Miniprotein binders against q9h3h3. Designs and how they scored, part 38

Target 1, 235 residues: q9h3h3
Amino acid sequence: EDGFTAEHLAAEAMAADMDPWLVFDARTTPATELDAWLAKYPPSQVTRYGDPGSPNSEPVGWIAVYGQGYSPNSGDVQGLQAAWEALQTSGRPITPGTLRQLAITHHVLSGKWLMHLAPGFKLDHAWAGIARAVVEGQLQVAKVSPRAKEGGRQVICVYTDDFTDRLGVLEADSAIRAAGIKCLLTYKPDVYTYLGIYRANRWHLCPTLYESRFQLGGSARGSRVLDRANNVELT

## First folded at step 5 (miniprotein)

Design e17
Fold by ESMFold2-Fast, scan of step 5:
Structure e17 (fold): chain B 235 residues (1-235), chain A 83 residues (1-83)
Amino acid sequence: as target 1 above (235 residues)
Amino acid sequence: SKTIEVTVTEETSPEWVAEYIVKALKRGAEKVRLTAYGPEAVERAEEAIEIVEEELGRKVKVESIEVREEDGKVKVIITISLE
């Protein structure tokens, strides 16, 4: 009686958010210290539960970089959850549009670009590029998962303040591409996370709002960004 | 955050819920809100609370219990804190 696999995944995700984080905070730490910090804590080598042979002997939930101007604002998550409960009870249609309005009303606007990479030099190089972009002010905040087990991919999350601000979402994508990232990126609003809406949900909602695919175009490297909800190309 | 959220179903392991709650409380969470869907999920939430009490050697205080109906199931929201 080990429980269901979805249950184990949910419990592990919760545990990661609550275990200690390794943080480079550019609000209080000089930018000149970043390269040494990145060399000390490459995500392919930082272990989820600690190992004498890794950079950490104790558990690490996330490795994060906070930008100079980073100001955490989760909005009114409690009000969002209460309104969500009322919406479900009301019998009103539950659509991307109704969730968007709920998020706006309660100021729960943050979201993130996600990329999944195998442990190794490519992951570490990608993370270093993202971390430098955060410290230099092109991105606001980012985190990467530690190495949980052999063969599993790790995730880099790059946050933006407002998922309804298409220009801000596209600017973050451009900064990620300028860092040399060529893999598929998907964008997820945090409102879906706070409401527990994952891929297999009762309302058949797609939690991915935008997709970015690398594409060579003209004289510069670019990306093709799609609004998945409206099936509209943004670039 | 000051309050953490946990969802419990009839398939949720009480041990996993307890582990999450213990970690949250050790990291400074003041309250835990457990949402349980259906009678079996409520029993699992209650068992998880007992495991938390045993592991921490402290009693939890039940701040509130809300009972609602959603999709033909009883939904119970239990909010707890440490005494």
Scores: ipSAE 0.000, ipTM 0.145, lowest interface PAE 20.6, mean pLDDT 79

Design e18
Fold by ESMFold2-Fast, scan of step 5:
Structure e18 (fold): chain B 235 residues (1-235), chain A 83 residues (1-83)
Amino acid sequence: as target 1 above (235 residues)
Amino acid sequence: SKTIEVTVTEETSPERVAEFIVYALKEGAEKVRLTAYGPEAVERAEEAIEIVEEELGRKVKVESIEVREEDGKVKVIITISLE
């Protein structure tokens, strides 16, 4: 019991330790400065906790690029929560379709393509391509994780405004492929995050809506996209 | 059973959350309760859980997930333990 109080104080101290983001904001910074910024902050070299030998001496949480037209909209999250509580008590099945309708009703529509790459030239090259697509207006916003102390894969997140806009989701996939990325991509709607749907969820739902695989000769776009919720091939 | 609380925001690093989870579990916590504010914070908590699994070579069990509203903000509470 005496250890409990000390642990609570430690948890509070850690919770107050918020790390900054490195952001290229095309809404306020000329596009001509992007290449210099990318050269200064390659994600394979930006360290999570800072290092005198890296581009950063202080901790960095995320490296992000905001497009010129980027305007975040979280929707009616309060209404979403009330409806989610009602759904859980209703006895109705919790399915991708019911969650999709909940999201539409409350305008919680954003989502993201996720990709995992090992630290190195390929990651930096992929991120540079994504960042240029954001600044040029082919994508809206993206972020990449910094290099962890023990290594491991880094993640690039590419956001879209509306996960129900299949064309928009596929256009983002095409732009990612045009940047030279050939690894597996998965698409996750933010509503799943708000409702606690991830890989270990209690309803055993797949936490992603779309999956994209690069395939030579398999797609006019250079990828095959599967709708995971309906098990339907889109390309 | 001993449960330790951790707050996660959209500014909190996944690696730092993972370090605290590992520390808490090694110090005898039976469960860790992650409180995440907003969708970016939940994403960081998810990534932290993945890092913990890789670091410890063991699967993390999600005991419960609760979604609440507090002062106009979305609050997601994820309670975890080691399998």
Scores: ipSAE 0.000, ipTM 0.195, lowest interface PAE 18.9, mean pLDDT 77

Design e2
Fold by ESMFold2-Fast, scan of step 5:
Structure e2 (fold): chain B 235 residues (1-235), chain A 81 residues (1-81)
Amino acid sequence: as target 1 above (235 residues)
Amino acid sequence: DRYRITVTVEGLDEELFREVVEEVREFAEELGLEVTVEYRDGRVTIVIEGLPREAVFKLYRRIMELAEELGFRVTVTIEEL
């Protein structure tokens, strides 16, 4: 079959996933080694395509930290994609509830909090805080993009295992805030990523479920969280 | 294997259209490729042909990230040539 669309290539659209990753794996590496690893690979200096003047001479797709209890489970992505194509062909309404049901049926439940930061001290400091929280067990797994070009923003992704577990998503937000992060956070289920559903999609679906903004007062967790799908403030 | 990527942006002011066009042009320049830009009915359509598989997915991701950061709507179509 030919004729790829952006949606069909979503699982492969992460060209970064095809390149080598720099990984600190707390399941096999002592926590005492983390500070040296963070100093060796600050994300503001690691280049996407390699540079002899940077920490890496070869391409790096992602810089990641795996927690001690981390167990990868992407679910049945192929079954999800097949069911999504069948749904589109069926003529049935495509709604957030329909996608949620497809994700549950195919066990594609992971999601992530995203933060976008310019290369520099703030990015490196934020990543170090997140990485320590992962190694100490407050978060499960995280990754950060390498530097693709001068001045372009980089993204830190902090994963949770089940986007339908609102309490778990909010607990991850709390742990991110406890790590000293004060920037805007948005939460996106991986099901939207695997199906190629981004902000501009023909079904008018909002791939962002939650938005978190730091505030000094009014919240026990130091943040105001908005449920984007229902336009309801949770904190 | 070579690919064509078509990016359509709508409902934006001139500054945001320029931001999207320049992001795509910068990527194409790194690969020695030309960019075609068409303005019609309040929409901008940007086309690059001749991208290798790895590069087309890198560009796709970069465009989607830019759309998320700037809060605009974009449609991306990828075709194998």
Scores: ipSAE 0.000, ipTM 0.119, lowest interface PAE 20.0, mean pLDDT 76

Design e3
Fold by ESMFold2-Fast, scan of step 5:
Order: sequence, then structure tokens, then C-alpha cells
Structure e3 (fold): chain B 235 residues (1-235), chain A 81 residues (1-81)
Amino acid sequence: as target 1 above (235 residues)
Amino acid sequence: DRYRITVTVEGLDEELFREVVEEVREFAEELGLEVTVEYRDGRVTIVIEGLPLEAVYKLLKRIFELDEELGFRVTVTIEEL
């Protein structure tokens, strides 16, 4: 009974990935063009399925910024999905450790910091900060969802190469905070996304590894990072 | 033909609990349904009964969006009445 929601969410994610993306690619576009591109395509105004009254008349799956040194490496996603089907059929236990081993075996190691914001100035301002950090080399790649027809929150995803590299994950958090971001951040390995495992899944797996909250204190700088799986504070 | 949804959330602080409860209450109020809320042993359990299937899907979508935003764990049980 629970499996229908995971399949639905996976289908929606796949549709977004397959629709056209609006990309600022710092590997081929001068950094001086970024501000004009951000003004042309504020995520609060770009519509998911296109609208003549918005910046886009055609569907947009994601709005993305690629850093100068960005090199996509999703690993062997097809092999991961085949192994996942075999695992489900085998009757073997499905645990966080089992998924981690599948991810390592198939080199599906990327992960992302997520922030969810309502459409408006705060979202557009946050995205501009992240995009500048990517173009300046403090982050590698990021994307933001377009606006849904009925509204709702939009998501900014900031990617890291290896979810098993805790130091790299924490360095990305620091760069996000340095860009002026103060909202809640959660970190999710892409292996969970590729397999359609979200919260409230039938295997009771927690796909969120880390949670970052802005540290309040006037002169205090940085964030508080919690390892969600082990319930341990890292900062 | 009508459904009961039980939402269980663990590891909540007071502010997160209030937001989850209010989200479910607002949804139920739009449908003229009552919500039962119980907090025990570091968890909150929210029950709503009498949902048509279309409303079940809408509520699950809201819960998943809230889950991703607030970074908590949610368990949802769906029962046909």
C-alpha cells in the first residue's frame, strides 16, 4: 500500500530530469553574463510547464548553474537500479548499509544539500547567492526547481561529489552559509533519489544524512550540523 | 471507499510538532473532518478518518513536502474503512 507513493515521486523526478533545463554553464559562458542571466530567469517566475506570461513559454525541468570545473559523474545508475530490483526479489534485508554498499559498488556517490523556499524575493536572492558561489568556484554545481502551476515550495539543490566524504559535505555547507543562506538545509545522497526512496518509504529508511541549521548569536558565524542517522552534532 | 490516515512523527521539538499538527488540521478542516492528536514517548500521532482516495493523495503530497522542508521522519499508515 505504501509503494505507490515512492513510484509517483520517482516518476515526477524523472519527468523533471527529462524536460529541458535552463543552464548557466561557467565552462563556456563568461562569469560577467551571470547577473543578466539571473535577472532573466528568476526561479520564482520560471514556470514548470511554460506560460506566455512567464520567462519561459516551454516546459523547464530545472534551472542549473555549472561551475568552471564541473564534470558530471552519476556513476552506473542503470547497474544500481538492476541491483536494487535483484535485492528486492532476493528477500535479503534492505538497510542503510546495504544501500550504501550498492552505491559504492556502482559508483553512485553524489549527494546534495537541499533547501525549500516559497516563491518570492527570498528564493530568488538565495538562488543568486548560490549561483555566484558556483561560478566563483566555492561550490561545484547547483539547480533550482521551477514554479509549479498551483504554487508550493521550490527546492534548491547544491551537489557534492561523494556523500561518504563527510569533510567535503561539511565544506559545501560552509560555502552555502558564506553565500548568505540562513534557512534549514538537509543532505541527501543521490542513491536514494535514483531508487525512489523518500521519507515515509516502505523500508523505513531515512534518506537524510545531515541537517544544518544557521547558528544564531549576533557575532557568531556558521551553522550547527547534525548527523541525522546517528543523532550526533558535528559542529 | 473512505480511508483513515495515521501520521506518526518522531524526534520533534515543540515548534515542529505545532507545524505538522496545523498542516493536517487545516487539510481536515477543508473537508469537514476531525483530527485526533496524541503525543506519547517522544512521538506525535495524528489520525484523520473519512478521506476519499483523491484526498489521500493530496494529503500525502503535503506531508512529503513538509517532511523534506523540516527534515524529520514521518511514518504514514493508510487503511480503507
Scores: ipSAE 0.000, ipTM 0.131, lowest interface PAE 17.9, mean pLDDT 76

Design e4
Fold by ESMFold2-Fast, scan of step 5:
Structure e4 (fold): chain B 235 residues (1-235), chain A 81 residues (1-81)
Amino acid sequence: as target 1 above (235 residues)
Amino acid sequence: DRYRITVTVEGLDEELFREVVEEVREFAEELGLEVTVEYRDGRVTIVIEGLPREALRKLWERIYELARELGFRVTVTIEEL
């Protein structure tokens, strides 16, 4: 949350991206194989650096499910990083609007809904629900962190193509809720992640755009979505 | 490919509520759709069915801008029909 924590999180994220991923790719793998794959690689049991006693003997950075229509497009991350460096040296104000424009200019538009859960049955059940929604076409792509050596919460990330598309962000929230997820969700554009902007950054930027809380009422699956910056409730 | 939007507004004075309802009604009428407006217990609920995705997006953006400009809480629920 301070400078030290932000630097540590950035280093961990880089290492996870560089290590191998366990992927169920619905573009090349029959949907009928998903249940067996989920049983073989429950995120509560897959270890970050491998262990003879776990499903993996080698390091795993992420466990991911790609939907049938998934088309990776990270945009021009290198150009984004160069423009960010230039912005910092220019003396111009660094605001959410400026970062939004950098993201648009460099086509770095993806974002994600995040949920943090302790290792165990609830995490594995939530991940299975999300994975099925991805394979069935209700969501595009998702990933979950493996179990850390020191323990702690694991994170499930559910991606959308364009963080500026409010409807698309909300449709993803609805699909997550329809999959049976009831925990707190927060939405973060990937532009903040690529630039290493986490909580308590020195530019006073809030990397979380939306919060979603499960709505209790009737049999309808729903949530309350809050725009964090403008304090506007959207659902 | 068609949607229902439900907009619930509470705590607005009559003049500000009128602006929200009128914006939504004008948009729906341009598309040939009817608007259902219901007032109960200090809340106003506005429902439109049959919106194409692009029309829903534009209407959502207008509602979001109004909520932000007026500083009022607006609950919006979207369902694919």
Scores: ipSAE 0.000, ipTM 0.199, lowest interface PAE 19.6, mean pLDDT 78

Design e5
Fold by ESMFold2-Fast, scan of step 5:
Structure e5 (fold): chain B 235 residues (1-235), chain A 81 residues (1-81)
Amino acid sequence: as target 1 above (235 residues)
Amino acid sequence: DRYRITVTVEGLDEELFREVVEEVREFAEELGLEVTVEYRDGRVTIVIEGLPREAIKKLFERILELRKELGFRVEVTIEEL
């Protein structure tokens, strides 16, 4: 948008990843401690750079919950980036298919469902639901952005291991809906993030693979999921 | 308008592959379509050609229910024809 470029967005993301995270790690912390942790660190009150009167005096990049079975696997990001530069200079077409091939070759398979909510009770309630689903084993890992100084909406990211596993992506959507989430969700593979591909990219690629909309009354999942690339409903 | 759907299933005993194939075949037959099936060591690949857009959602729902029951690994690929 106005005031941001792909380079600026990449720099912001890098800064957040490098700053300290507030983590509830269910691999090492009993589930009974989650409610107290959520009450101590509501995302609407945790500030990006620390403030008097907030839960944090120092910068926080992300607030995260790791599930009991969570095992991080970023793949070969360096190999992915080198292959991407080679592809750009080769003159070969750059399509969703070629990016999928690069991601598979370099094992950069993770992806995430995203939801954007204004700071306040609804955000904190949504995050608590997601965090509980992670600790209970219905989801693997999630994070939420802290409150920006004057930035508006915050983002909750719910990760899956493999964006090429369409059924796994749909199962994560179902678990998010079962946690009480009713807002719009979009799904983005991490390969697009690592390569700095955002909405306004020179290759006209859509970084969003799926959209999920809450469906009232008729759906066993509580949602309608659209494959953006093929314009096909999957649920 | 029309799509090719490829369903690749792993992590089942060979007798249970038949149940997955039968479920997909019955779905395709309701639409006047046939399936192509290939068995390999430890996997089965099922291909439906000519599937209309509105049927893809129903197919995914049936595969997800069956996955719940039988606990297999599956990859589903969608190609527009």
Scores: ipSAE 0.000, ipTM 0.346, lowest interface PAE 15.4, mean pLDDT 82

Design e6
Fold by ESMFold2-Fast, scan of step 5:
Structure e6 (fold): chain B 235 residues (1-235), chain A 81 residues (1-81)
Amino acid sequence: as target 1 above (235 residues)
Amino acid sequence: DRYRITVTVEGLDEELFREVVEEVREFAEELGLEVTVEYRDGRVTIVIEGLPEEAVLKLYERIWELARELGFRVTVTIEEL
């Protein structure tokens, strides 16, 4: 059922955010230490709840890399939640446009490109490429989930500051492609995460705003980006 | 490298679903590949695995052309295997 799936995903996300993170922070750590850190904490081996045979004995919610210019700004999440409750009780239509306006009003603007990969060498290689791009300044912030279940897919999240800034979103996509990533990417604004908009949402909204596919055939462009809500290609 | 393509069409129009499924099946048959089709909750999901790079792009273009011509909503996902 839709309600159970959305609530379950929200609960898991909250638990991961509250558990300890393994962080490489380029604001305080020299870039020369990144390769050793990546070798110590490959995401295919870091376990969600700890394991004697893994790099961690204690729970890890996320593995993250912060860029030199990283400055977190969550906006007014409390005001967003209050306005969301008012919107639901008002009987007004709940659309991508009304959610976008709610996010702008409360300055909840961050968003992220998502990629889902099976545990293994390809995941670790993709994460290393993303992490290097963050430390080198082509991307601002990224995180990857630890290994939660045997055979389960893991997610890499690459953040941008403002989901309404299309150019910034597209520049992040370009940097991801330049790092050698070829898999499907989808873009989700954090406002959707805070409000519980997942695949099984009751408003039948698409849970992501954009998707990016690697440009096949050796194109210099590197990717095709689609605005999913409007069925319009941006690149 | 080989790719998986997933095509999802939403609606209640069985004629539309038939048209999209047939388009994808014909493409896959020419390449000797198997097609998986699933109907659920007013949606049809079509999956093909083992496509070479050039074939994935061609199928993607055909699906989007069909979507524009017939005015339906479609989601296409491409994954490297």
Scores: ipSAE 0.000, ipTM 0.092, lowest interface PAE 20.1, mean pLDDT 77

Design e7
Fold by ESMFold2-Fast, scan of step 5:
Structure e7 (fold): chain B 235 residues (1-235), chain A 81 residues (1-81)
Amino acid sequence: as target 1 above (235 residues)
Amino acid sequence: DRYRITVTVEGLDEELFREVVEEVREFAEELGLEVTVEYRDGRVTIVIEGLPMEAVWKLLRRILELEKELGFTVYVRIEEL
């Protein structure tokens, strides 16, 4: 937590989104070039603001891989933010259901599985596995944060089109596990990110909808998926 | 009272085994204790004996943090000696 406010976290996220991204776009680049690209830009070595001696001399906000079928759909984020301000002013109760309805109304439906890993071989290996799954069509799109100046964990985000589509969310989890990922995964709808809702928020909203833990001997899946809001196991 | 901790990790990922083994070994070295590591089909079992209760709680916290961080299941048995 480092004492950051939601406003500071939102500003940092916006800065990363505005800075240049390193992108492998499978819609325009042959899959045969992926291994060379991954070797050139291992996330443990790519620095957030550029350093002599790193792979990048200029700032990098995100390292991303777009699948062949990837079609960006952020929805109406501006309309969502305006409606959120109106909701706060109205005095109407702010609940997960209210946020879900706002997201549906403004078509802000994407969400992501998150994994946090320390810089090093394990991060680079995990990212390579995810990137290959995206290029091979098992996942749609993913990104990983560059290395921060102060160090600390980096995050891999694996996106799905619709957080209200439970089956699609679970299918993405299965594809992540099939790629060899065994670390803790948490699923967060982008609506929470766009509205600046993090762990410690005044409405006591849990921005994490699902949690996935690797378990040996699973039947259809190599993980246990928990619905965090209802405390119900889905797999 | 002195305690034995048995830490078991199951899976096919040797790198995950390394993380748990290294964490337990480092802790044992700080206390001047020996650790026993046994590899079986898809499993690693790590045993450390002679821990005071304060050290048991400290090691358990480290293992639980690592389990949460890496998202695998570590089986821990604590026995009074």
Scores: ipSAE 0.000, ipTM 0.098, lowest interface PAE 20.4, mean pLDDT 76

Design e8
Fold by ESMFold2-Fast, scan of step 5:
Structure e8 (fold): chain B 235 residues (1-235), chain A 81 residues (1-81)
Amino acid sequence: as target 1 above (235 residues)
Amino acid sequence: DRYRITVTVEGLDEELFREVVEEVREFAEELGLEVTVEYRDGRVTIVIEGLPREAVFKLYRRIMELAEELGFEVWVTFEEL
């Protein structure tokens, strides 16, 4: 019943980005206000389209926390999309390397660690840990989806500035683990999202670059990170 | 003195199913036991036969800890063989 096409997924993503966001902005709000804000807007209770019985009566696209040093830079998305159309018309092979080149040229470098959790205490607890890490400066920015009317899992996205900076991506993973997060994490560059490349695509590209698993049995690092494209363990 | 354990996880998350299957498979391999896995739409069922009593409780605890850590629901049943 809940089958999704690429068009349906793109439409939902666009709607969420255009609807209002609930934001804790550490650039303008004291860190001491965070606990009250988290208690007011637990993601398991915030509804996507509003509900008188929830914390919000109006639609909410995303719940976000901006770090003290957060400086948004989406790059030249329009130039990226134009270059992508030209690439498709050129007949050149479409590979991860070609997409990386387009992303660098147009400065569309951001990416994100994703975690999918069912609505409930575990989601709210994970989000609180991530939000605190952002406000404390260990992570730069994060967002979580509101609860869908028809149910299903919610997603927490933890952003990094540059998906080509492997050390920066791994540092974010360590910070997520240090915040108490133990669930499976996957890392996706935003360039794939802007170009509409999802799991099933005609070019057989894997939009997920990295996978992180919590170290079962404990370790100082807290996680094992796999390079999905090369099937090589990095940690 | 030997037990069958059946682990059932419901959801549509293929990665979650792999995580649970791998955890159970690794535990079984340490004991030299085989794992039977059955996938149905929205469900994975994992069966191990031949577990000694002490291993039954250890595996149960590990599965419940994994469920708490990853935020999923799991059903575990035991049967003495």
Scores: ipSAE 0.000, ipTM 0.105, lowest interface PAE 20.3, mean pLDDT 77

Design e9
Fold by ESMFold2-Fast, scan of step 5:
Formats: structure tokens, sequence, C-alpha cells
Structure e9 (fold): chain B 235 residues (1-235), chain A 81 residues (1-81)
């Protein structure tokens, strides 16, 4: 469409969420089948809109792995959106704290660690590591975007249940690092996604709460995690 | 579930090192757990193994608030055993 606006990005995200997903569900599928599934659907080869030369002939919105204990809970998204409209009309300050309170009130607590990788063997290897960690119980759920027709980077999303549980967010980071991931990670609460708040927004809000960087040149036992809102290093 | 927490404090302030070490030691002693403390290259590294998740959460929140209050760099690494 008319360029890279928040509306264009929201429309693309909605289309992906509504199109079919390729899912390995460890709640109903034996873990022994994971390796075959990963070999059949490497994200660098799965195409967004289908291609006779790819693993899929039909559109795929996301490739996902659900852990054995995964129990999805989106909260009251409708109530959140209604409260957001009321807040914008009220003249009250729109701050990270205000959005956090809205999210808590409406139980919209999930969030995700994001990593962006170019299509290829490194992406497929990273996804396999994440998928294994999910099936083995170190992570709850993850998804990866298929290869877009225009090319560009693909995204792996690793979800946590509650973005206000800082310990849970850090545990997920540790599990991602243990899976061999060394690239930059950023953590975004889903409340920002449901409200259409991206990096360039009129309220100058940063939708990224945490950044994680793997430490270079040493025997680092962990990554460096920065709390963006408070400018405090957690690890 | 049992967890290992590794806390690394960097800086020149010996009083800060003692405060973090003492906070962690007191918490671990209440739970009957041993604390390993190592000083190396201007850092103190503190390790506790065998923490249940709720105890780990409380300890991590205390360390987070202490880091915020004192304005010094504290790194926390958490592993499930």
Amino acid sequence: as target 1 above (235 residues)
Amino acid sequence: DRYRITVTVEGLDEELFREVVEEVREFAEELGLEVTVEYRDGRVTIVIEGLPREALRKLWERIYELARELGFKVRVWIEEL
C-alpha cells in the first residue's frame, strides 16, 4: 500500500494472524516427531503466500511450536481497546505506567522476546534450537514468520505469560541464550501490539521494555539485559 | 523446580560489594542454602543453587531494587537446574 505506516504494518500483522498457521503442538504430538517436522518446514523455505517449489502450496501466516504446558490467555482485549479510547479522550497523560495499569486491569499480560534474522541456515538453526527448548519445557511457546515474497528479515517471537513478571522475562532470555542464540533480542508486551503502538508513535512511547545482548570476548555466563524504561542493567 | 542464581557486581565500591553479598547471604541462610562468593578482576560473583521459584523471585526483586537504589551495575543470571 501507501508506504510503511503504522496502519500498513497493522494490516500486514492482522493478515498473518488470520491466515493458516503451521503448528507443532507438543500437548498432542510426541516430542519424537519434532525433528521430522522441523526438517519438513524450515522457516527459510516456507513461503508467506505459497509456492509449488516450497513446502507449502497455500498461504502460511506463522510457523509455531506450542509447549506441553502452554495455555493461551489473551485477556480482555476488547475491554483494553475500549479503555484505551476512553483514555485518549480523557486528557489524562499517556505514559508507560498508564498503559501498564490498563494491561493489568484487563489481564492483557503476555509479551515476547523478538529476534530478526535473514533467511538462510542461521535462521533455520536458531528456530530449531528455540523449538527444541519449547518442546523440552524451557520455553512455553514460540513462532517464526515465513519467508516474505519481497524478501527481508524474518522474526522469531518467544512468548512469556506476564510481562510484569520480570523474573519470568529473564528466565525466557536465559533459555533463549542456552539454545545458542547470540543475536540482539528485544522484549515487547502484547498490549502495545493490540493498541497499535509501534516505534514511531504520537505519544513517543517505547514499546520495547527490555533489550538483551550476548556478551562478546569472554566467559560470560549470561547476556546483558537492559531495562529500557528505568535505564537499569539487570544482567 | 530448583534454580541457580549468579549475581555479579562490578565497580570499585567495596561497601557496595559487601552490601550485596550480605543481602544474598542472609537470604540463603534463611533457606539453609550455601553461598559461593568469588572476587576476581574488580568483580564479586555470588552463586546460590537449589532455590525454589518463589524464593528466587523474592531474591531477584530485592537485588533489582538494590541495583536501582544504589545506581551501580549488578548482573543477574538465572538457570533452572
Scores: ipSAE 0.005, ipTM 0.405, lowest interface PAE 10.3, mean pLDDT 81

Design g1
Fold by ESMFold2-Fast, scan of step 5:
Structure g1 (fold): chain B 235 residues (1-235), chain A 103 residues (1-103)
Amino acid sequence: as target 1 above (235 residues)
Amino acid sequence: GSEELRKEVRELILKAWELVLEAVELAEKGDVEEAIKVLEEAAELFREAAELAEKAGDPELAIRALEMAALVLERIARLLEKQGKPEEAKKALEEAAEILEKE
């Protein structure tokens, strides 16, 4: 009877986006205050719906850190959606290439590296490393999900401004690895999110554009990155 | 035919999702009253999508669209509580509960 579909996952993501966020904003807050903020709001202890015994008594959708140069730009999402509807009705092949062109045309370029970790010290340590990299300027912006009622895995999202800028995506991966992250990373362009394209869609599109695996024992890059769309190894 | 109806259902769901994203931006800017109005439009589109999905012979899609409408209504209720409108919030929660009970 119970199960998660693409629609149900989208609804849960929407709920998180609508709830209040706990934000460390480096544009207005001194970097010296970050360590105290991280100690006050460790993601393994911040509860999704609030608890008198947790750091929050009220619901929290996301815990986020904004870099000094952060300026949100979603692009022309309305134009993107209209063009997507036209593409679907045109009978033309729907491929990663056509989606990429729509995203470029409508300036919907942002994307994110995703990592999933169990609640606990390793999650909190990973988030602290990412948050420090954002405040120090090696990354632009990041967020982490709060602890769910059932204690499932939490997600850290590290955003880049242009998924078509392969060097920028790889540079973000390097910064994540430099922060001590060793788990699997997957990169998803926000265009897939705005168009409602999730795993197991009818067009057989892979919403994951890049995949990063840690190389133990002295790889020059610290990771091996695969371009999932073109099935080409970049490192 | 049924395929044309399914296309219309998808169009309604995508439009509703666009409104949800717009409401996120409005709420982040502190425009909570406007965000609530946009979410109310999104909930209605999800309900319309559910009715059309049922007519298209896809009861599972209809149920999922109704679940999305109920979730949006629960978010509206929380925003109304933040605005100091508990009676309006209660009505939104009752509407969400009614949707979930009918499935």
Scores: ipSAE 0.006, ipTM 0.259, lowest interface PAE 10.9, mean pLDDT 81

